# Miniprotein binders against p81326: the designs that were tried, part 1

Every score and structure here is a prediction.

Target 1, 226 residues: p81326
Amino acid sequence: MLHFGGFIMEINHISKILEKEREEYIRNKVEEYLKQGFSKDDAVNKANQSWRTYIGHRIQDVIYNLLKKFLKDSGLKVTTDKALNNRNLPEELDKVKRLIAINYGEYLFLPDADVIVYKVENNDIKIIAIISVKNSFRERRFETTYWKLKLKESPVTSHIKVFLATPDKDNEISYKCPNGKPKKMRIILEYELDGIYFLKEDFEETEKAKHFGKIVEDIIEISKKL
Unless a header shows other numbers, all headers, positions and changes below count from the first letter of the chain.
F, E and O stand for the ipSAE by ESMFold2-Fast, ESMFold2 and OpenDDE, each averaged over both directions (binder to target, target to binder). V2 = 0.75 x the mean of E and O + 0.25 x the DockQ between their complexes.
Where letters were taken out, [cut] stands.

## First folded at step 2 (miniprotein)

Design B5
Fold by ESMFold2-Fast, scan of step 2:
Structure B5 (fold): chain B 226 residues (1-226), chain A 83 residues (1-83)
Amino acid sequence: as target 1 above (226 residues)
Amino acid sequence: SDLEKRAEELIKFAEYLIRLAEELLEEGRPELAIEWLKIAVRILQEALELARKNNLDELAERIEKLIERAKELIERAEKIKES
């Protein structure tokens, strides 16, 4: 019935807050840049880039905390790549880091895993999913795909689900081309990734492209099979 | 206990949202501050219910003070918005 109603309510509220903040921020920044002598087009472009920098880690932090809150009752744990980059890690997090790291010869690198979901059973750690949080696709559009493909190469990490979470306010991957087909970037991301979760209402849902409100239920279902 | 850890994690999240709201108030954005504070109050209410159900009186009192703080900030933000 409404098992995840609380999560959906919080996500819907947060989405509305972020949308209102974005609109106000962009409007104010456009005015500021116009006063500095930029053209209207340049002012809009600079304002959008400024917003992406401004919102920065906030959306990631909020999503992290919400997932941690709503997954805990299912015995699932949540961490971040930022936490895993601390010099002195607790044993559990050090183990998580080793289970998600990718080998490049003499070097080990963490994927771009803004949020990591795992479980602990009898002192054994199983990584369930990593979530990449993106609010823009202009510069790093296929980075999440790159990490998914690298994780698939190892038997240690090949089971890990890789999800993308995005408001996609610029309609980079949520819109259709004039002929009704999805844009190439959307096709590639959806094909290669295990799921795309949108923090917006207006997009064409598929088996793998869903509203963000569904992510908690999906992760819990996946965890039961591990 | 794991229950205390769960409550502490909720408190930590709410404290993050309260700090965010305080920053937004300093930036002259009371409407946004109010919305984040409403989420913080809901998170704290859940933590309070958890603490009370498990007879964690000191933790419950700490949570009640945070709820009071968040509500005071909402009231302050609403007055700033009216001015």
Scores: ipSAE 0.434, ipTM 0.791, lowest interface PAE 2.6, mean pLDDT 86

Design B7
Fold by ESMFold2-Fast, scan of step 3:
Structure B7 (fold): chain B 226 residues (1-226), chain A 83 residues (1-83)
Amino acid sequence: as target 1 above (226 residues)
Amino acid sequence: SDLEKLAEILIKYAERLIREAEKLLEEGRPEEAIEKLKDAVRWLQLALEFARKNNLDELAERIEKLIERAKELIERAEKIKES
């Protein structure tokens, strides 16, 4: 049996590492900008802007590595949209890329799929889930929802689960309004998507909005029904 | 029906890549033509899988002929590249 407690322990360990990494990153970037002739205030501001970009990519990498490690023993494979954009794509990944493609008349395009979970059975590939990782929701809040709706239109892709994973540090979708109702964006995302997984402790769980620690168990359960 | 429509779209995409490759060969750019043709073969192989799983024998035959055409063009491009 898989020990899901190990996954939760890894998440807690990574969280502590990321806090230390942030302090060191900011310190180094401030020093770098000061050496370039920026004022202390400008150096701090630029370092914080740099960190926001860095952490977005870092969270995607962390999620990819955690899922790859903890899904491996269940016979599930994990890749990324970055890997699928490689020029010298292996045959297996080329097929994964084509199996998640969305039809636009004469054209096929990839959805926004930061992390992709699939399985291989007798040389047949079955896509289990795609996970969109969002650090913030400022300008592209419904992108994941758009891709979910498009994937539902095709019998090739309609079975693919679409998940959102987010730290939601700014409480954009985990916070309730003063009247106790969720924000409009939260309502729409939860309704349309197959699940939302929060990389934070303080929020109210629902059937579809869960702590990130539950994602491995959920994906394995879904894969058994395919 | 929906899988048949998807296969037809993949065929149209592959046909476009084959036409682009033919133009690249006329322009003396065989390496780029080979890349386009290999991509076309990949799309056609996926379309063939959909056609076969749906028992669409006539569509499968059409796709197999297009794959053969693309492979013949790859052989031609390889010969041009070596010259």
Scores: ipSAE 0.017, ipTM 0.507, lowest interface PAE 7.3, mean pLDDT 84

Design D1
Fold by ESMFold2-Fast, scan of step 3:
Structure D1 (fold): chain B 226 residues (1-226), chain A 87 residues (1-87)
Amino acid sequence: as target 1 above (226 residues)
Amino acid sequence: DSEELEKRILELLWEALELYYRAMEAARRGDYETAIELLKEVIRLLEEAAELAEELKDPELLKRVALLIKIAAFALKEIARRLAEES
């Protein structure tokens, strides 16, 4: 791969700079925390932590927009879990929601499907893939694998591919241990998930762990087999 | 003016991303000549974005657009090398 992960990450950074979101967001959050009685130093620190969370949401938006743009000519549609939590759903999205919902007795819950790819044929909806976007793996290490295992249990959802997309900035799953072995978290995620797509360049590709630039091609190929 | 410049820069960057993606796809298929032509257009779009970034007088923005140009230029150099090896 020729720096596609680096290229898209720089566009993500530029988008934030151009919208001047950081300055306004931090300024407003500092003011908000000051009104809550925090000291100036604490308010600044909390605002910066809030910005890091906000940045995480922005990478999900970038991935959503990229997939929507590049998949449209292949007859594939893209939505988000945020869109599916709207009270007034169009009929098409209501069907999508029902096709990915997981049953817990008398309750139905959506998996952590940041981005959802599907197709419509003869008014029938087929879910292709669910993509979980993670900036870091601090304490939610295996959440994506949990949802993969739950989806696998039902004949309605067992065909759905579950992917992880991540810049892995802290090298938590893209780097090997000093002894040359992959880290435990990397081994488990790669084993259980259908694929990991890295928004970075410096890692060893495997059959399931690939540069993010390959995600569009892979999704299109999967959709042809369904 | 500032808001219009920002929108135009974003449009150029998203167009560059789309063409860069297509260039990488062409390269993966062994179509190096098409990849080279697409990357030349990517660099042209990014250079236009850099000119607009200078008008915004944002040094961090200009620095990051320059980094995108370096990434695209590196890809162009590497693909041109592969084409030469096949010829």
Scores: ipSAE 0.321, ipTM 0.800, lowest interface PAE 2.6, mean pLDDT 83

Design F6
Fold by ESMFold2-Fast, scan of step 3:
Structure F6 (fold): chain B 226 residues (1-226), chain A 95 residues (1-95)
Amino acid sequence: as target 1 above (226 residues)
Amino acid sequence: SEAWELYLKAEELAKKGDYEGAARLFEEAARKAEEEGDLLLAALALLIAADSYIKAGNPEKARELAERALELARKLNSPFLEYLALELLEKIEKS
């Protein structure tokens, strides 16, 4: 059963767990690098770089598990781009991959589809949405919009909703200029994408930019129209 | 799958701007996919062939292939593929 409060409770619980995980992760990685012969300063620097990579994957895994848990009773399935890159795919996932992959000559690439939501009815597969998970915008500012524009080029993929999920801890797309105008990056991402879901409290909420707690309700409503 | 190899070659031609050549190869991929019993690939290849013919300036051929895709979607009892074919037909009609 899907309850709005239950989903929000899970999000709040996980947020507290991630804060504690950081301290333990850094401590363990520093110890590991010191055992390998690195200096204390190098060990700390390497541990912090490792955490940046780890937290990105960790948030992605959290979102995958939450969506899988809370969409199951609505007849929706969830997978990941990592699962679709396995060498041997069951027929269902092979079909999902074929409905979303983009061809670049000798190579097939998945869009920035950290999490993929789809529906199965009989032998039919409908891709509902892809969710790109970003914890920072320093180097990959418009990657998600590039994939959205690519998916719009084909009648096979143009219906797929493209969402961004982000904690935006550095206020890169949730900050407003003193005159009340959003930053350029926020304006472009909101214009091009189908939605932005924030894993934080303080941001300028709009019809397309929402708290992550609303994502389950939104996906279910989209699936009913497809 | 020979059908899948033809499909990938057709996509390469489309990326190079050869929409006429791409459309013909997608159509051949659809035919081969039907022979191989891969009806999902056949329907997808027909839809993309139709889109390629639109880009090549041949809406009559595009309509023909989109209608074939619709028929195949209905035989597959696939509401999703039917939806895609109908959307494409609507796009052709408006052009």
Scores: ipSAE 0.041, ipTM 0.560, lowest interface PAE 7.8, mean pLDDT 83

Design R1
Fold by ESMFold2-Fast, scan of step 3:
Structure R1 (fold): chain B 226 residues (1-226), chain A 97 residues (1-97)
Amino acid sequence: as target 1 above (226 residues)
Amino acid sequence: DEELRRLVEEAERLFREAEELARRGAPKEEVEEKLLEARWLALRALYLARERGDKEVQARAHLVIARIEEVIARLRGDPEAIEFARLELEYAIRLAE
């Protein structure tokens, strides 16, 4: 209870930190581009483009660190697909990799699993959830859905929950017409995925589309059923 | 509500600035950035206005959102966004009644 209160408080603090980081990043990049001879308008535009790329990776790291911190006391472990791509993996991570990899004949591919939550019981590993982190939906909007459908086809991976986490700052999927009609992309993502968690407050919650502050509690509940 | 009116007025102002940038032949990326900023403020005004029961600000927010969605749809080649803009416009008209 206090645990989840701390999580929500830390999300709010991180939102404020990211706003401050944005301002400092933009100022620094504008100065850099101005020194390169760009006009003020071009420098601002280029700085904003650079920020969009930067924030994508930054949000993934933030979510990883938050989940690692707040799931630790529940006996849950967190890793990333980047960690699983290391040449020499510890035995535990090698097993995690094998339990989420999808077989295409002679090839194995990892799904779009920016963050992976698992547990270890009696030396057995159980994957609980994979979380795809998207800061925009201009490209590859159905990639997470594709991986969900592939994972459902195997008895080894069919139990794994597939979540999307996104600030959706451009309001591409969190925004609904007041008449209740969402865009086709929102309908497909919500239908196929096990949940969508928004890192923002200005949207209408549903059974599957929730505030990011609920993700820790949801993952712990799922883990208990496995 | 002075706060709500200021938010929606700022969104409307940013939208007009984005239109002016487009008329001057500014890069699509620059126009889109201004439109997304206007959209964020309009959506914030909308949600707060719904909470506070301000139908006038709700209508104005829906109208500017509709206009923004239409321009973004043209810039991105997204026909679904045009349909969404139509729905927003219809709702704004009903609120104004």
Scores: ipSAE 0.000, ipTM 0.218, lowest interface PAE 15.2, mean pLDDT 80

Design R4
Fold by ESMFold2-Fast, scan of step 3:
Structure R4 (fold): chain B 226 residues (1-226), chain A 97 residues (1-97)
Amino acid sequence: as target 1 above (226 residues)
Amino acid sequence: DEELRRLVEEAERLFREAEELARRGAPKEEVEFKLIEARYLAWRALELARERGDKEVQARAHLVIARIEEVIARLRGDPEAIEEARWELEIAILLAE
């Protein structure tokens, strides 16, 4: 049995750090927009829009670093699709890229895999999971689902777990309708994906939709079966 | 790059504050929180420095990250993590001149 108290504590501390960062970011952006001649209300709205874009990149980095740190002791390795798009790849990453690439006739494309978890055994690489990080579902609602369905089509990639990690601050997929049913988007994403990990406390829990604090434990268990 | 330099300086400053808190006997959770804040900023500095090719900030970020990881491992009493962190620290010191 594995214990992940340290991981949960780090998530809690980083959440507090991100909230402080948000306050400083908004304050600075509001000042910048006011200097440009925007009204106070417009400056606040523009600052909030800017934060949503900024935090998306920050959460991707945080998840990458947390998973790299906490999976290392289990012999698991972590990379990003950004790293795989480098011109000169180390042999190991070149193999990872080939194992997740999707064939479109004459073309090969990488799925939109913000974070990739894999293992190396006897020079063989096994891809464990791909994690898509989304702060908003207004644009590219089903992008992660599309890539899951494409990976599922091939025997080479059909074992790869596809997870969504999201704060879902706007309650786009964690909101429960008055009649007790989840929104259509939540139903579709949960059905097609292998799991949804929320970086928030208030959501409808299921076996596939759980707190982000469970992700390390889940990935380790999946890797043992490969 | 002033932004990169300020970011890594802030990480280094928070690390020194965490060490001072520990010397004063502050609660473990308070020390750990500040170490994690320092590491978070150092991670950001490292990523941006790699993108912009700033070798000095990369070395400084790597060094402060390694120092933070070693202290965190020691605070948690995790012997394997302590050994790993000490090894990373040795490498980071070597790379930082």
Scores: ipSAE 0.225, ipTM 0.678, lowest interface PAE 5.4, mean pLDDT 85

Design S6
Fold by ESMFold2-Fast, scan of step 3:
Structure S6 (fold): chain B 226 residues (1-226), chain A 80 residues (1-80)
Amino acid sequence: as target 1 above (226 residues)
Amino acid sequence: SMKKIVIIIEVPDEETAKRIAEEIKRLAEELGLEVWIYVRGNRIYIVIESDDEEKLRELVKRILELAEKYGAKVWVDIEE
């Protein structure tokens, strides 16, 4: 409870900031599209489309910064797949990049690793978790499970926890049918992944599907077993 | 020009990976090149950076030949 009080407080503060950012973003984008000659209805629709793309990257950045801040004192390090695509990587980050790469015959590719948590112990790098951040599930609903299954194929990566973090504002995987059964997509994601963390309040929590506020404590606990 | 090359070698088990890594370390020392080598599970990760492109190419060639002798899977990434 008290162990992650500051983390919960930061999440609540950022939620308020994101709501204000949405209002400003939509207003500015509507004005921009109107100046380009789009109708009012088209401008609004395009602004909403643009926001859905923008908020996905914004949530990813928020999660990265929160985890970096709150895991640092536990000796844990956080990076992103964007950082790993830099041409001039320090040795430590280059090792992280190579240790999470997945085998495709002649090629090795990074998984969907929006946020990566690792530790350095005796000059040895251990990858703890990969967090995939999804704002919506329209086209790539099982992408994260695919990466989990591929990581399990190698002794190098099979220990890595794969988590999904999502606001699920459209209730695509947090909704439960009236008969008490989850939707097929929720069942598959929860079964294959190591955890799902919701950035929303109104959902039924399970052993693997939790409020995002629990992620720091869970990651620290996992790291102690490695 | 070649700035950095990463070679990843996969073998049947960790003990074999450790033995091959030691051989690669000796090859690098013979050529006077610093190489960052680490073993994780059944894989060997090799990072080579040098401004001596001729020596770099020679080391890479010897590493690939060594991997072939062991029937190992190999991935090469060149960052120029």
Scores: ipSAE 0.012, ipTM 0.555, lowest interface PAE 7.5, mean pLDDT 83

Design T2
Fold by ESMFold2-Fast, scan of step 3:
Structure T2 (fold): chain B 226 residues (1-226), chain A 80 residues (1-80)
Amino acid sequence: as target 1 above (226 residues)
Amino acid sequence: SMKKIRITIEVPDEEYAKFIALIIKELAEELGLEVEIEVRGNRIEIRIESDDEEKLRELVKLILWLAELYGAKVEVEIEE
């Protein structure tokens, strides 16, 4: 079996492979769309849209499976917002859903919780963390921040850690501007959220902005304090 | 002495199989090992030939770890 060190190395390999997969995927999709009669510009745009959908699903699955695998031995459980939106829920997941739902008068909504980590102690459920997975920040820049602020308003949910996990392939929040200052989006996300975990090797690292390989250790540490 | 290993991995779907195959190919290249990888639907067939038994063992362990992460079914056959 691989140690936690092996986990970190494997995440670095996955990041590099996603870059290779992106290039190959885009080239193949552009060729396919050109054969269908689309212009070169339209083919490129359609290929990029297709990639954004494809990689979004892949990254969420990777994060879910990695967390489920590496948190299992610590007695922590992992689920998804997709699982919680099922109408026929097991009792345990129904309780998880109720503990993270936000009230808007007549309506109850789940936050942007792609992956949810919780523990069960003496038949009581404690939510440890919610992880929001973002491939791009173009259209919904502060969605994760909005949900963090809403969760903070309730004593039931205020303890829940809200993390962002992202490959940030377009370098939207990983790097500083040429003048040496962080980008405004990076400053705001890092300030409001409990952590940002990058699925890439090259970024401006801080106490709250870390390589994704650190997320397992951080979650375990948080769970021990609850 | 050249050793040959055949590994078959079964994953949930074809897109997943292609993704996992790319990861395995990259891992093999990092280790300097020759691998033949073929994706057939939701199955990945890997053939590895090497006279470096320790690197071969290392790659197999990495592949098994990766398969376990995805809840995949794995078969390993060693040919001498």
Scores: ipSAE 0.000, ipTM 0.259, lowest interface PAE 10.8, mean pLDDT 76

Design X4
Fold by ESMFold2-Fast, scan of step 3:
Structure X4 (fold): chain B 226 residues (1-226), chain A 93 residues (1-93)
Amino acid sequence: as target 1 above (226 residues)
Amino acid sequence: SKVEIRIVVEKDGRRIEYRFEFDSPEEAIYALEFIKIIIEEHNPDRVEIEIRAEDEELARWLALAARYIAEELGLEDVEVRIEGNTVIVRGRK
């Protein structure tokens, strides 16, 4: 609806900014590597590899800031697992950390929760969703699924929605095999997770695999049921 | 760049002080979010924030963001001072 048109426009604007940022980043990195004595071809290759690492962190930051901005007016708050791993935490974030931590006997670990959405009502905290952001699936293919299954084991965390957000530029989970069947990884991730949100246009859309532009509305609807 | 933050919130004549430490420039963004959460949690009458950065350049960036957050949270009569690598913010509700 029109209420979320601003979010979609912001996503499109950010995509254009990221492309310009890429061009400038590559240019600067190529120059740096050339000054270090690398050949032109090696400098370009190293710059592209450096960009792939950089954009992974950048996409997480962008998604965090977009969700924080567009969920604020709905009374929802956003944090990150990096913030929760700080030694010194405000009381509110310490409570969030305790509500998503998974127990392994003597040890407590946080799930792979790049972005965490929660709400505060009457000084009580309710975790709405955890979003794992993946730029590629070359390694740790089912890490998000592992954390979803662990969260389901506890009545404290079983209600928490676990989402995957990804541009999937390499078509690792949005590609169809020649026979029209989705890849095994896509089938497993969609089955186990509560949703997959693509930062791309061309994929097989389902009830659980959607365009990223729908994530704000979905999170708000989920929060109303808690 | 190490960042240390001291927050004093006052409500109905009662004062509460928080102290936090962050070990990297990337974590400086969390310092600002911690400030925001504490102010929202306590809904104070008056706030004093002191941020000590490892260098003067980081302090200047934090000062700009701190003013914006203080205003966004509805604090009035916001004063921001920079003393070397230390940022001091004061406001009231």
Scores: ipSAE 0.000, ipTM 0.274, lowest interface PAE 15.3, mean pLDDT 78

## First folded at step 3 (miniprotein)

Design B7y
Fold by OpenDDE base, look of step 5:
Structure B7y (fold): chain B 226 residues (1-226), chain A 83 residues (1-83)
Amino acid sequence: as target 1 above (226 residues)
Amino acid sequence: SDLEKLAEILIKYAERLIRKAEELLEEGRPEEAIEKLKDAVRWLQLALEFARKNNLDELAERIEKLIERAKELIERAEKIKES
C-alpha cells in the first residue's frame, strides 16, 4: 500500500510550483496581446484569463494522471470529458459517454466532467464518480452544483457521485464561517456536492470537505457499493 | 519517496506527449507536435523541481535529457513548419 498520505501532501506543492510561473506567463502574454493591438488594460485582462485557463488545465491533467495511477490497482478506470468529445470513440468510452449524458428533451448533453471514474464488470459499465477540478471560483461558482442536481434527476445518473477538487488558492471555500461570517459558496457546495477535496492544508475539514488525499479511498469505497 | 513517485508520473506523462508529438511530425502536423512538446517540457520542468527538492540527482539528469530532447524536437518541428 503506497503510503498515500505522504504522497498526497506533495500535491499541495504542485499548485504552488505551478503558480510560480504566473508572473512570467502573464508578462509574456501581455506582450503578445499588445503586439496584436490590444490596449494595455485589455492585454492584462486577457493575459489573466489565459493564465486561469492554462493553470486550470495543468492542475486537471495532474489530478487525472494521479487518479488514473492510484485507481488502476483497484480495477477502476479513468477518463475525461475531453476524451469523450472525440469522434470514433471506442465502444467502452461510447458507453461511458451515454451513461453520464443528461436529458434535455430532444438533446443529450454531457455535464462538465474533468475526470470520470468508472468500472467495468461483466461487460457492464458503472459510473462511479465525476470530479470537477477548479483552481478558482471567480466565474463559475455553482456550475458543478448545477451538474450534480441535473444528474440526480435521472435514475440512470442519480447514483453518480460528484466531487470538487480544488487548491482554493484565494480561500473562497476553505472555511465555512471565517470570522463568524458564513461563506455562502462553501456551505452550498458542501451541501449539494458529495465531497470537496482540497489540494492544500489550511482548510476547515468536515465529513464532506477533506484533503485531496482521501479521494482515492473514498472512490474505492463507493465503487464497492455499486 | 512520494515526491519521486510524483516525478515519475510526470515523466511518464511527458514521454507520452513526446511520442505523440513524434507521430504528429510523421503525419506532417508540426504545429500540433510543437504544442505537445511544449506541454511535455512544462511537465518535465515540474518533475525536475521535484527531483531537485528530493536530491534525486540521477532522476534530475534523466529529466534534463528529456527536456533537451523535447526542445530539439520543437526546433525540428519549427523547421518543418517553415518549409
Scores: ipSAE 0.019, ipTM 0.398, lowest interface PAE 4.4, mean pLDDT 87

Design Ba1
Fold by OpenDDE base, look of step 5:
Structure Ba1 (fold): chain B 226 residues (1-226), chain A 83 residues (1-83)
Amino acid sequence: as target 1 above (226 residues)
Amino acid sequence: SDLEERAEELIEFAEYLIRLAEELLEEGRPELAIEWLKIAVRILQEALELARKNNLDELAERIEKLIERAKELIERAEKIKES
């Protein structure tokens, strides 16, 4: 058993290491976009957007694989919304997809679900948790909250825990009231979501705001109650 | 020393990432394996810097061997990806 405690703290290191690539990545992308005929300002903007997407996917992949590994021994399974977008789904994943779908009348849509944790018992699938992974909160601050509220509206999905995992590199939600000023986004996210898990050490810990290292234990505990 | 302990933690984590990458290669996911291996190499490079700064020659040598292993796995994964 990889001593879970010391190892999980290294997740903070992953985020830092990924960010070290930023300058080189931006430089290369700027050059690429300049060659495509974009202006310098447009090239820089596009490069920055590309970086946000790129690093977001990398962090998501890390979190997905960590959860997949650490939850395996507990008999829990992990998938992603991307995997569910396939036309030819295995029966198990097709069931997972249906169990997280949100009703919009004539249409069913999936919530943003970077990571989906579920269990299979007696051929029945139970969705345990959805984890949204966000590196930064610049554009879609309350998107995860929207999906949590939508999931809560149906008895089919109301039990699903919605977690946010983030390194919060810009300290947008790390503290509730830094310098006595309330951070609305932190307060709202913590209120509406089932938990926020930080891939960093420097944050205000609460009952719902924890280090990412606690997420596995919390998910396992939730799974036992379902 | 605290620094030696930190270096060992980084090594252990990198070794874990290497193992994850190996599993991903077996699962036919070379692209993701490469990403993990690149992270492992960077972690090991940080550990190597710590080891060198503290004159931990044996530890430095161990880290260098792990870096080499990770790079070899990257090359293997790239070949699989192109195939």
Scores: ipSAE 0.115, ipTM 0.511, lowest interface PAE 2.7, mean pLDDT 88

Design Ba18
Fold by OpenDDE base, second read of step 4:
Structure Ba18 (fold): chain B 226 residues (1-226), chain A 83 residues (1-83)
Amino acid sequence: as target 1 above (226 residues)
Amino acid sequence: SDLEKRAEELIKFAEYLIRLAEELLEEGRPEFAIEWLKIAVRILQEALELARKNNLDELAERIEKLIERAKELIERAEKIKES
């Protein structure tokens, strides 16, 4: 157990190293898009968009693999919304997909669920948590909150915990009231979500806002109550 | 293809984790290096499955070489940890 805490703290380095790669990545992508015939402005915009996607996927992959590893010994399973988008699903994943679906009357849709944690007991599946991974909050700032609220509307999904994991590079939600001014986004996200987990050290810790190192313990504790 | 692009992203990320593990080894933290390398291997295995499923033989070969490198580094790190 002790070795897990120390290892998870190393995740803070991921954000720092990714920032070092940004300038080179952007430069190379701009050059690539210029060679494809795009204008300078279009090339820069496309390069920045590509970077956001690239970093987002990398952080998501780390979090997924970490959770999968550390939850395995507790008998908990991990999947992703991407895995659930397949037409031919194993029975277990098909059940998971159905248990996270949100009712829109004539239609069922899945919430954004970068990571889904569930358990199998007596051939029954129980969804424990959904983790949304965000590198930055430039776009769709309250999307995770929307999905949490929608999940609460049904007795089938109301028990599902929704967590946000982020390095919060731009310090958009790291503090509630920096310089005496309330950060609307931090306050709302902390209020509506079940937890925010930071992949950094410099943030205001609260009951719901914790370092990412606590997420495994919290998920295991929740799983015991379900 | 989108799948090839995804595989390349996974490879780059795994290579990054391998480099991070090498730095941790130099810092005298073999236990953490091993954990990052194990994650890198898992990521590379996912990429390998994608490559094989799509008959990307050259990409599969490159991934297998990276897996081998990561495993060798794990063995090295384990020896350092026991010393």
Scores: ipSAE 0.059, ipTM 0.464, lowest interface PAE 3.9, mean pLDDT 87

